VHH binders against Outer membrane protein assembly factor BamB (bamB). Designs and how they scored, part 12

Target 1, 360 residues: Outer membrane protein assembly factor BamB (bamB), of Alkalilimnicola ehrlichii (q0a984)
Amino acid sequence: CGGARELPDLSDVGDGVATETLWTASTGSGSASSAYALVPAVEGGRVYAADSNGRVTAWDAESGERLWRVDTGRELAAGPGAGGGLVLVGARDGRLLALDAENGEERWVSGLSSEILAVPQIARNIVVARSGDGRVYGLDGLTGRRLWIHDRSVPVLTLRGSSSPVVVGNRVVVGQDNGRLVTLNLQDGEVIWEAPVSIPRGRSDLERMVDLHADPLVFRGVAYAQAYQGELAAVGMGDGRERWSRDIPGHTGMAADSRQLYVVDDQSRLWALDRNNGATVWRQDRLQGLRLTAPVVIGGHLVLADEEGYLNWIAPDNGDLVGRDRHGRQPIQRPPVPDGDVLYLLSADGRLAALRLVED

## First folded at step 1 (VHH)

Design e18 (framework vhh_rezetamig_d1)
Fold by ESMFold2-Fast, scan of step 1:
Structure e18 (fold): chain B 360 residues (1-360), chain A 122 residues (1-122)
Amino acid sequence: as target 1 above (360 residues)
Amino acid sequence: QLQLQESGPGLVKPSETLSLTCTVSGGSISSDSYYWGWIRQPPGKGLEWIGHIYYSGSTYYNPSLENRVTISVDTSKNQFSLKLSSVTAADTAVYYCARDEWYGDSYLFDYRGQGTLVTVSS
């Protein structure tokens, strides 16, 4: 619904955590859809970003000097993922492209079964990509040839967009449209374990939507998954056994530190949960009504971006809204990317900013 | 330098409880970065993950073994222990204690003990 949503009054909130703008750049035209997962990748002292009109660009992370830019000739919907000397982007037409990280030249193109709306990953020379029909592929990083495929039937009704598979060691963690969290062997795609996070309830297709739409988070041996309509669960990486669960539905995403899990619910309320048992430590409701990105932990701070172009800074210890800083007036639709003390911020129009946290 | 050392009986009778202790030296078990666990290798077979424990006492067990396994931690002694009840000949294996980082799994533990052979026989 495009109708007027009631936005919170945050005029009493002052400036947030002090940052220094290192550089700004443009990806070209930005993102054509909020369902697209166009997110900067930071790897090897470089920043990579794509626009939905087909451009992929690399910049020096410290200076913002453009190193290369290529035009793929395709509508890009996901990525880039970077690693192993490759930059990986997924296209609306189902094509997965691997570019040389040094110069942007195309190494290979592989066709998947449906649109690519999840950021491709690479580990151990194996590319992991998800197509919009729910299939997960393992591809050879050198050639793009298929090594394995994990096929799962999808519900008749699902949210547009796809959670990104998460690669951890020799495992691939996949949040499925049917409410199950699955861990696959990276080498052969064999299922290691499956865990139910939420089961479909109700009689209508709409009532039965339990899509694990938020990207799963893996932190210190625990996988966290959140269902669109249903539960948030903590699952052990070793055996897929549920550690705890809470009735906190959502689709925005999560972050963690050594003490707490930070999660956004379907009302845009921010929860801090004790990571060990799921007990509520604090909840921050002042951002309710905003379209938030997933929380990001950086430099002992917690930050969420929003549809009005703000970075919202939250104190992790008590959930206090410390301050807000506006970085343009365009929506920020994907979480800022942290790298050390630098935060990389991409706006919907393609504006990229590198912000360094200022030390006291 | 971190070292892990298994200790316990090498021979257990069928239907009894197998008890093993892991002593950690060169590092503290009271770390929020690691899990501490047990894996085993039956003769001629692959590694099998048994379970792991966080320093707070939170445990995760292999579902195939859950009803028979208890792992406990004693931070004052820098030790953690395994109890496996109602043992049979199928529980004969080399048992390893191990430290696991969050990106590791039962076959990729970053530190493990040298292993101790436990034979289940009358």
Scores: ipSAE 0.000, ipTM 0.139, lowest interface PAE 16.4, mean pLDDT 84

Design e2 (framework vhh_rezetamig_d1)
Fold by ESMFold2-Fast, scan of step 1:
Structure e2 (fold): chain B 360 residues (1-360), chain A 122 residues (1-122)
Amino acid sequence: as target 1 above (360 residues)
Amino acid sequence: QLQLQESGPGLVKPSETLSLTCTVSGGSISSSDYYWGWIRQPPGKGLEWIGHIYYSGSTYYNPSLENRVTISVDTSKNQFSLKLSSVTAADTAVYYCARELEYGSDWYFDYRGQGTLVTVSS
């Protein structure tokens, strides 16, 4: 079997953190591509999820009772994003749809310049969306009318998919395909600052790939960004100045708590770094060879999902692999979504589970 | 044992500022391990996270509320406070203060207060 990657031997690993299943549901057909950013959204006591075949559904977060389901008639590739009374989904054909959060009724549809592979965001009645050609749009939440556009060229080579913009206050944080982290004014799209996270090096286009493919993380006034073939950097939100950087390339994503940044590198090694200076606190290598989701911090625990359907539980203090639990055999391609002590887990086939941590 | 206790007026008039204080006892608010936050539950609705603060004064607010919310901390009194400006009847809710451990979960609270009902009169 020359060419098959080697999976780690985890037969010695026991059960992970105990969870109880509150409810399960089906979104429909699941995700047609691992490049799609179809992730549950939790807002106002409701859970929203979309499938690739165009279905968007809302459930009561406590009971799992279906509140509404609509068929958009489109191949959906990103979302939902939820807020301001709207549920936002992005289509492969570049259309961004805003649905009424109460009943799923279509409020508006806006056409963007390319496929939408990043989860749309909403704040202050402004929708922020990114198209696959690297453009970032600010749209009126009521009408879908374009308020502003941030227009930049993308590299010739880039990874399938795109990082989601992050809205913090009156600022939009965007990881660019050219290795730069940009902060825009939410109202007018004006660039506030732009910081290099990784600079293209080498002679070939492949060698010059520095796409900020992982979603940027903003935590306590610091923006964290990770390049595909480059650096992980911590950048001050106020001035765009680098606070520290590490040569830890990757595309999977990050989580943080008050003490540490948790990041997955390009070998599926999990690092815990001191947030203040980037110094390594611990590293966990036993998950190398698995395709991991971004880490999630919940209930004092750290968890990562994988392509074999497992939740992998890590102790945040020392990086010990606490245990693993299998939740079906289908890939889990996006990080579980935490809400209080509940994890919402979406499998590639469209199975949604609400799992509550059992306190011991 | 750690205890959190909300205090503040139970009735606020429309357009005024809602002001609540959380008193922390049995533990220090000056801990690098935790955020200190506010959540609310309007009648007949689910929990809504308002925002949190670090003991250094660093804040993050729910984007839906951020232009009306101010959270402040007083480490000398072991307290943190919420101000919500320009209130309407939609701001009527039971308000809870909470200790938060996780950034990736806006709803995770390992300790919270008993809650205080704040009614915004018509």
Scores: ipSAE 0.000, ipTM 0.123, lowest interface PAE 18.4, mean pLDDT 84

Design e3 (framework vhh_rezetamig_d1)
Fold by ESMFold2-Fast, scan of step 1:
Structure e3 (fold): chain B 360 residues (1-360), chain A 124 residues (1-124)
Amino acid sequence: as target 1 above (360 residues)
Amino acid sequence: QLQLQESGPGLVKPSETLSLTCTVSGGSISSYDYYWGWIRQPPGKGLEWIGHIYYSGSTYYNPSLENRVTISVDTSKNQFSLKLSSVTAADTAVYYCARGPYDFLEGTDAFDIRGQGTLVTVSS
């Protein structure tokens, strides 16, 4: 039987960055598993969210007025992704559903090779989705018909869940379970480049686990990828050449601004690295022992949510823990979604809040 | 301060190859953060994206021009160039070289810096 991890003593930490609650809503039943990638999507003045019991809902982003709600009748594990007039959700049984963004009406359903645990994306009328067996699909946005498939065998032992593909222009960036970062052509799925972020080593399946479980981050022509038991790498988007790498393993995720990359390591330490060369600017260790979400940059602030329901606020310039605020007692398992000065927060029980930063 | 400047002949004969060079000053072309590209504006028409290149030599071309276009980069001279083969009167346009962030979409809206433009007339 394993022991519980030690929680940090943060009783001396005061209130964080001031926010006002614009509105709150319920998605229904929330998320049935921490492996599920159920995150709000913000698109065209609307907020979309799904629960694992099959409900998908749309709200007006400013007022929180519910615009529509549908019951898909499926256990949903990923999404929504929103764009091109569609709302996309992935089911545990491998079905990818496209709903009409205006009214939630089902437009098409397409079957993938295994469970969908990564948020589907859409760009240029092409839907990009990843199944748990490591395959990436390009589908026609109008019909759901398969246009291409990128096939890759999954290692025997992998983390529960999958990183979401990132669409940038006419390219699809995929973090693979074998430790490789791959860029595909959006139109035909052909490989443009591959970069090894971490190479499987050792003889056991556990020793060879190098899954790029965290979503890759693309920022100003550089793709950042972090391996579970390996390195953090920055690679050029044009040719996949490594710019720099650091021995900072993790699975939580990253954020960037014009100066710095913010990354959480496997001990829940928060690092700020010089984006140009990977040199450490600062590190914040006070959050060790918490299960953190990926960092989010909003309004000149850095924020991370945790499994105790807190938002933890960090100063980007020096890494100081500014403060923390509790938004319920249920876990926050996915990073809050920023849109301008508003932060959309979804708790594991399905509570959705729109929080606006207060300018003082 | 970064500047881009087009250079090349202002008159090209039909069926010949149009050749233009862009000189980058005030910054390095060897950057992971940017693509370098070409756009044009025919008389009385909107802007048309031709293609772009990364400092490593990786290229992306407009499909309608792909069979005639070659873009190349010379990092030692801080320059990139356009060759457009088999030109016709339809290729008469003002040609601009431009810089765009890597995560830009194809087209003209994502270019954050452009040259002044150079008029190229295709005529016998």
Scores: ipSAE 0.000, ipTM 0.211, lowest interface PAE 14.6, mean pLDDT 85

Design e4 (framework vhh_rezetamig_d1)
Fold by ESMFold2-Fast, scan of step 1:
Structure e4 (fold): chain B 360 residues (1-360), chain A 123 residues (1-123)
Amino acid sequence: as target 1 above (360 residues)
Amino acid sequence: QLQLQESGPGLVKPSETLSLTCTVSGGSISDSSYYWGWIRQPPGKGLEWIGHIYHSGSTYYNPSLENRVTISVDTSKNQFSLKLSSVTAADTAVYYCARDEGYWDSLYAMDVRGQGTLVTVSS
C-alpha cells in the first residue's frame, strides 16, 4: 500500500439520508492507530466507548448524560464489548479488563498471550477474546478465569488478529489467519466444524496471506467470511457446509438484510449479492479509492463511513449513491453502530455522535 | 403464510418428561435461513429461551436447562419437538415455538411465534 490511491470525484453527490443529532460527547483523545478496534457498544439503554489513552465512558443512550468515566491507565486497542453486566476492553499490552457496567469499577484483569486488537465479546457469562497472535480465549465472566484456549498455527506473515470472534447461541465463529472459518463450542472451545474459505497460493509469504481479516457475519443461520486474498464464502451455521462462494477478496467487512449480502472488496467497491446463491444484484464503484468502513443496514438504508468523515448512503435495492453527509473532518475508521433508528458514530479524534434517522 | 402450532399434554406429573411438538405450515422447516426454537413464560415472570435447532439437527440450549432439554427435528413432517426431563412445579409455563434467526438472547427478534400452550406440572 503506501500512496498509489486516487480519491474519487464525488463533488456531484448531494446530501444523504436526513438525520438529527440527539447528542454528542467526547471519549477523550480518540484512537492512536487505525489498527485499533475502538467501537462504541450499545447495551441496556447505555452507550460505552473507550479511547486509546485508557479512558472508558458510559452514557445514557437517550439523553447522552455521562453515567461514569474511568481511567484504566492502559493503552486500549479494542472494545468495548458489553453484556452480562460487564464492559470489556482490550489493551495493547495483552491485558483484558472487565469493568462493572453500572459504575465502571474493575471486576477483573486477565493477561492474554499478545496485544488485543479485536473487540471482546460476552455471552452466557463467558467472555470470548482474541489476541494478536491468533489465540482465542474463553474466560469466566465472573472471575476472568480461563475456561479454554483455541490455539491454531498461524502463517509466518499475517494481518495480526484484528478479526473479532462472533458469538451466536452456544457457538463462537472465528475467522482465522490461515483462511479457515472455524466454529467453536462456547462452553469448552472444542471445534464443531471448520470450513476452508481460501487456501494459501503462491511462493512468497505475501502471496500466501489469506487472513479472514474482516469480521465474519452471521445472519439467519448462515456465516459469511471474506479472505484478504481469495474468496468470499457463505457457510451453513448448523453443518459447516459451503452454500456458495465468490472470488471477492477484501478486509473491510459485510452487512446483510433479508435478501442481500453487502460486501466491500479490496478496491473499495460495494457489492450486493443474493444471499441464497451469491449472484450479483448490483455493484457500486463510485466509492473506489476511499478507505471505507464495513456497510451498516439501518432503517431500510445502507451506509458506509470513510476516512474523510463522510457517511455515504446507498440505496439497497439498486446500489445508487443517494448522498453523502460530512460529520467532521477526522477519519471514521470503524463502522457506525446501529440501534433501532439511531446510529452511533465515533470519529478517530474521539468525537461520539448519536444520530437519529428522520426519513420514513 | 407461515404458521406455527404447539401440541402436547397440558398436564405433566413431577419427575416425568414434558413433550411438545411444533407443526410448521406455510413454509419449510428445511429453510437454511432459520433456526426453530422454544421459549417459555412462567406465570408472573419474563420470557425464557429454552433452545433452538437447525434443520440439520444441530442444537443450541440454554445452559441452565441444557442437562434436561432435547430438541429434535423431523423434516419429513415439517415438525420439531421439545423434551424436558425431570420436571418440577418451576417448569409450569406457557410454552411457545418460534422461527428464530439464530440469536438465542434476542427473544424479540423471533419473526413468527405459535399461540402458546400452557403446561402445568402438578400431581
Scores: ipSAE 0.000, ipTM 0.155, lowest interface PAE 17.0, mean pLDDT 85

Design e5 (framework vhh_rezetamig_d1)
Fold by ESMFold2-Fast, scan of step 1:
Structure e5 (fold): chain B 360 residues (1-360), chain A 121 residues (1-121)
Amino acid sequence: as target 1 above (360 residues)
Amino acid sequence: QLQLQESGPGLVKPSETLSLTCTVSGGSISSGDYYWGWIRQPPGKGLEWIGHIYYSGSTYYNPSLENRVTISVDTSKNQFSLKLSSVTAADTAVYYCATEYFDDLGYMDVRGQGTLVTVSS
């Protein structure tokens, strides 16, 4: 019949970690597609958010006072990324826009080869952006002039959307559709290393999907990547050598603290793994059937949002489901953004909330 | 136990080149887990990142300093070094060498004690 997912019975679960709503705002109309990577950016005491209809807005992070709003006139699919005095948004038509962080004025526009579905990044005056055809670009932050391109072939089948490149130091970490994790030199786009995370197997293109669809996570010298139908791997940032791997496929994403890696598998089970060797510390299965966002570590707590509008709180030490709280009935499709003790939550309809953790 | 130690002249004249060496002990500079970096703190100011090097020789520098700075590595001596040309009084600072994790540029895991360099005639 309808093919709807069976929701888990969580009626025995109480309230989660207490939060105080500092402010709420509207980005406009929200996201037109679950494949779009429209997430708040927090930078320099400001919050930036974009909607699919072309609006980009800046608010004061503490008060929620709107500082500026501009209409780009484009269908926006990714961003904002913020840094270096810029706010970066990617459009469905392949245009990458750089706006002035102070007033929202357009500084430059650059055309990429296809739709921009991954959040643009900026570090050291170099903008890194990925187009939907799999190309990764390095652009001059001042002018938008192309500095380099990393090109690759696109598989016949790929998941909707694209993983965001991660800039760390002088390196750009890219998860590829072929199951390989690649690290590029930020300045010139040259490949520093490539590591196989998962190898395609099976006969059909569907069976051979090993896309590194989830954003790679870099934490304290180790890059973590998870394949859609394959493995989770930890590789050293210096040389790309595998530290450990586990048969934990997924596409949702990861978080880490000093002791553990938190990862969601393809069944929406939450795993905590020892970061040094990948050994299972605990697994929490009660969230199976929910469409979860990537886990977020905030204030010593672990939280995941879901498509029913809940924040699901997990104890990091033992995996216990502490509680859950509903923040509206609209889907939450991207992970909440942490900044200190404040969590920024964007619902699919464009509602933005700043939630401060109350000390527990 | 990894340890870093700065060495070099404490006084440099204006317009000359400042040269410092960092000696690594208790571990190998050929470790692929770190960038090997330089950072400084001028009197009364915060930390300013200068640049880093990977043991293979790959470098990246603070754009504000890139025309004056060179970082090199000598894996046979387990050392890396900083050269800063055309110095002025504004280059007076405590200079530190440090290991930097790839995921947090300028985050110092292991740090030298720092060496004060005064630029004065």
Scores: ipSAE 0.005, ipTM 0.281, lowest interface PAE 10.0, mean pLDDT 85

Design e6 (framework vhh_rezetamig_d1)
Fold by ESMFold2-Fast, scan of step 1:
Structure e6 (fold): chain B 360 residues (1-360), chain A 120 residues (1-120)
Amino acid sequence: as target 1 above (360 residues)
Amino acid sequence: QLQLQESGPGLVKPSETLSLTCTVSGGSISSEDYYWGWIRQPPGKGLEWIGHIYYTGSTYYNPSLENRVTISVDTSKNQFSLKLSSVTAADTAVYYCARYSDWELGFDYRGQGTLVTVSS
């Protein structure tokens, strides 16, 4: 037994960075599982969000006016992804749905090999989606027809894939269950390069789990990947060569600015690393014991949401805990989505809030 | 015409082992093109993948169920089976057997489903 998890004492922490609530809305019933990747999408002056009971809604980003709402009749587990005039949602039954961004009408439905737990992406009229068995699909945005599939040997034991592929230009960055980071050509799915982030070690399948469970982060020509039981690595986008690595395992996720990489480890400690060499700049340990979302950089501030409904604000220059603000009592299970000076929060019960940073 | 049919007890007591069999007709289970598996749907919830098997005996299981689940295949009877041990009320669901195909992008045939209730 590991003992009971102790929540941190944060009773001395005051108010965080000032925000004003522009609007609030309900997505419906919220998320049925913390494993679901139901995250707001912001695209073309609109906000899209889904609930696990099948509803997908669009709002005007400025006013919060509801533009449309549809009921897909499916349990949704991932999305939405938005772009190219489409809103993409993944269902637990393996169906990928493409809805018209203007009115929510179903454009097409495509069947994937397993449940969809990763947010679908779209770029250059190609939809990229990952099924829970680890397969990555490229589909035609107009028809949903398969253009390519990236497949590999299926491990005997793996965490069902919740890591979302990241599309940058004509490349798709995929974190694999075997601890490898792979970059694919968006058009044909051909492997451009493959880099080991973490090597499976140990005698049991459980000991050998090095799943790249956290979404990879691509920033200014560098791909960052963090292994569940292993290393954090920085890899050049052009050649797949490792620039640096650190023994900082985790599954929560990362953010970056021009100077630093911000990463949460498996103990909910927040690290700031020099992006060029991986050297520790600072570490903030006061949030240990909380279930944190990935960090978000917005307006020169760093923020993480938690299971108790708080936004935790951290100073990027020294890691100081600036303050905390509670946005309801329900968990926030996915990172807030930044757009300019506005932060979009989705709580586990389906409450959506648009918050704008306020100058003093 | 390919058909998959679930069979097994509809009632199982807590702590006991749930056993289901899928009978495949209209096609051979000994095919290099397909995997054969089990999925379930608890009342009011979505589909949950349990696991699948290749006709040679290679198995792949949901990690959350791995310690409790065993899938086996009998190519001579054109059948495959599920055993789920130490059941609780949370295992109450409609259980489906299914065929999985890479070239058809997922599960292309399913049985009609069988309700299994875990209760004393």
Scores: ipSAE 0.000, ipTM 0.094, lowest interface PAE 22.8, mean pLDDT 84

Design e7 (framework vhh_rezetamig_d1)
Fold by ESMFold2-Fast, scan of step 1:
Structure e7 (fold): chain B 360 residues (1-360), chain A 123 residues (1-123)
Amino acid sequence: as target 1 above (360 residues)
Amino acid sequence: QLQLQESGPGLVKPSETLSLTCTVSGGSISSSDYYWGWIRQPPGKGLEWIGHIYYSGSTYYNPSLENRVTISVDTSKNQFSLKLSSVTAADTAVYYCARDSYLKFGTSYFDYRGQGTLVTVSS
């Protein structure tokens, strides 16, 4: 159509997966931009969340009791990441803050080269953060001192908002805006392998845009990466060699279980692929026209959130739209966070909900 | 179902070496996808990461504990172990063994833990 995008008619879809609300809380003002990666973190029986006005809060995961709240005084654009006794948030001005997970006390602040729009990670006392100019940093978790930097040229045209690095074992997996998937050694930032997922083609800068904008997914020794205008590829973690690829471009993200990869394409169609060979198992098209979050696997169910505040439940075996339920009317812009049988949902206005799957 | 179980003495004298073993059941420790580690919680304090090990024997330790900590792996027994030397009363804590998990969108990187074992350092 040449008019405005039209939302799909899903009025015939009832409730299919029941959840009980354990608690709700307010993070403050929510997210000032859809480009910000403000996502709840769940760690050590606690939930952490940040708002774009500078507040970072911790709650008890079971009760929703607020444990601490601090005001950083900064416009926060990414995080929190949590682990190793730290809560990590990235600011619009390039400052990376590490807070004590127990009380919210600032442990250190480090300046990166540009805005932080990707969720910081921590593993093995090393903080991994990405700045908007494409640089990836390894920092000492105790001091915030720089241990290494992975520097690269920024393409003429890139998508707003950076994909988050993924830490697995002693490796950092980075989706680059040049269409390449790179793994780095966590300790020293040296390149272990680099794999082409998509190569720039066409004459204009827009046509040559092949950003790996969706977060890479690592599952059982395979890294999955999807290009904005290009391919979806499965790459072995050990050697960076391609196992399979498909012409399924997109920017939304992916999830996996033991048998299938779930991926959203650039038309908001949901695909289930055999993760071993990339063959299509099913495709669900009824969500076309919605702005979807990445799929999430929880309790044998598949769920995607959308811009109208719905959780859309899909049967993993056949792709049937089982049901949908509305959690407010504000957009849900980042995927819900699973932890056991509980799903943590953050709306654009800062409403946080802990939802437990109801058993049969 | 993956299960981790700590074992070792509940009482250690000051200046001695604390030794704990973690037995892994329902999954292989020889996986290239995971690290296996130790965390502790002193009374009235938060969780403190001690260190972790890869099945190849590569280790990474908390810098504040590095000169006292040794973690080892025995893939044939599906076990990994912690040795903490020169203990003091400050080392009194509940000790957990854990598997390193996927840390994306704030999900904890230790997704499986043992039940925990209380170790008291006293004469």
Scores: ipSAE 0.000, ipTM 0.132, lowest interface PAE 18.8, mean pLDDT 83

Design e8 (framework vhh_rezetamig_d1)
Fold by ESMFold2-Fast, scan of step 1:
Structure e8 (fold): chain B 360 residues (1-360), chain A 123 residues (1-123)
Amino acid sequence: as target 1 above (360 residues)
Amino acid sequence: QLQLQESGPGLVKPSETLSLTCTVSGGSISSDSYYWGWIRQPPGKGLEWIGHIYYSGDTYYNPSLENRVTISVDTSKNQFSLKLSSVTAADTAVYYCARETGLRWYSDAFDIRGQGTLVTVSS
C-alpha cells in the first residue's frame, strides 16, 4: 500500500566518535528474524552471545579469546541473559535453557507456555522470563522450577516480538501489550502497582494497539515506558504514580543520563527530554527514515545503530549529529551493549565486535 | 579491585534498631550504573533482599520489610548504611552489602558482595 521508505540524505555527515576495534568474533549464523532478541551479555569479564541455530558462545571480554561454545540443538530467539553463574537463552519452542557460565554445560531446561522472544534475566537466584503469550515467569535459578506466574493474555494485533522485563532490586517491571506498566514482587510475582501509560483509543484493533513494545527503562527511581500508538510516561517506582507524560509514541527504546531522557519516536526522530518534567530540550530529525536501535549513553556520548550497519553519534547537550561510522553492511537490530568505555556490537549475520571509545 | 565490607554490632536486643555500615573501597559509590544494597540469610533459609539505594539517595525496599527499613548513603565517606527497627529473633541472620546491577535489561544480578556479618537478636 505504499512505496519504499525515504532514506535521509546524510552524505554531508563526517566520521563519528573515534573507536578502536579490540577484537571481532562470529556467533555462528546470526539471527533468523528481526523479532528475535539475540543480544550480547557482558558479565564477570566475559561476553556471551547466541545465534538462531542453537549456538551459545563465551569469550574473554578483554582479549576476545573463545572460552567455550555449545550447541543447544534448538532455534534460539532470545538472550543470552547472564548472572548468578548462569547463561540463560530462550527458544522459539518455549524452552528456557540455563547453562553454566564457566563451561556452557546445561544445568536445566524449563518449558514455558509459548515462544520466548524477550531476554531472560536472573537476580537473587530468581530467573525472570517472558513468553510470547504475555506470561511472565519467576523460576528457581538452581533447578528451573516454577516459583510464580503472572498471567496476561496478549492482544490479537501486537508488534512482532516482546519487551523484556526489567528487574530492579526486589521488583520486576513489565510493559504490557494493553498499554499498562506493571511492577511485580520478584519473590512471589504479586502485583505491587499498575499504571496506565496509554489507553486504547479508536474502533479497530489496529487503532487500539498500545503495546509497550519498547523495553521499559528504570533510572534513579523512575520507570519510563513508551506506547506504540500512545504516550511516553514517567512513573515513580515506589508508588506507580505518573510524574509526567508526553504524546511521543514509539517502539524503539530509551536511554537516560542524570539530566535527560533520550527517546526515539515512531518516525525515528530522536528527542531529549528534561528527565524531571518531560520538557523538550532538543530534537534531532536528521535520522528520520532510518530503522534505529534504542539510544546508548557511553563516554559522554549518545549513539544509535541502524539497519544499514552504521553507528550514529549524537552530542547529548544539543542533539548535534557528530558523525557516522559503518561497522559492516548487515543490519544492527538491537542496541550496542556498553560496558565501561567498550561497546559490544552484534550484527544480524552474527558478527560481534568489541569497540573501545578513543578520546583526546 | 572494588571491595565491600560490613561493620556494626553483632548483637542487638529485641525491639531495638539494628545498624550496619558498608564501606566501599577500590571504587566510587557515586556511579550512574549501580545500586548499593543489603541482603540477608537467616539460619537454614535462603537469601532475602532487603533494599537498595542509588547514590542520589533514592531508595527501594522489600515490601515485607519497608515499614522497618531505612538505607542511607554518604558519598563523602564512600559508605552506605542499613537501619532495621523493632528487631525480633526472626531478624537473626548473616547480613551482606552488595553492588547491584539492574538498570539494564540484558544483565540483572549483584556482581560484588561483602563477606557478610552475623547479627544475632537476643536478650
Scores: ipSAE 0.000, ipTM 0.270, lowest interface PAE 12.5, mean pLDDT 84

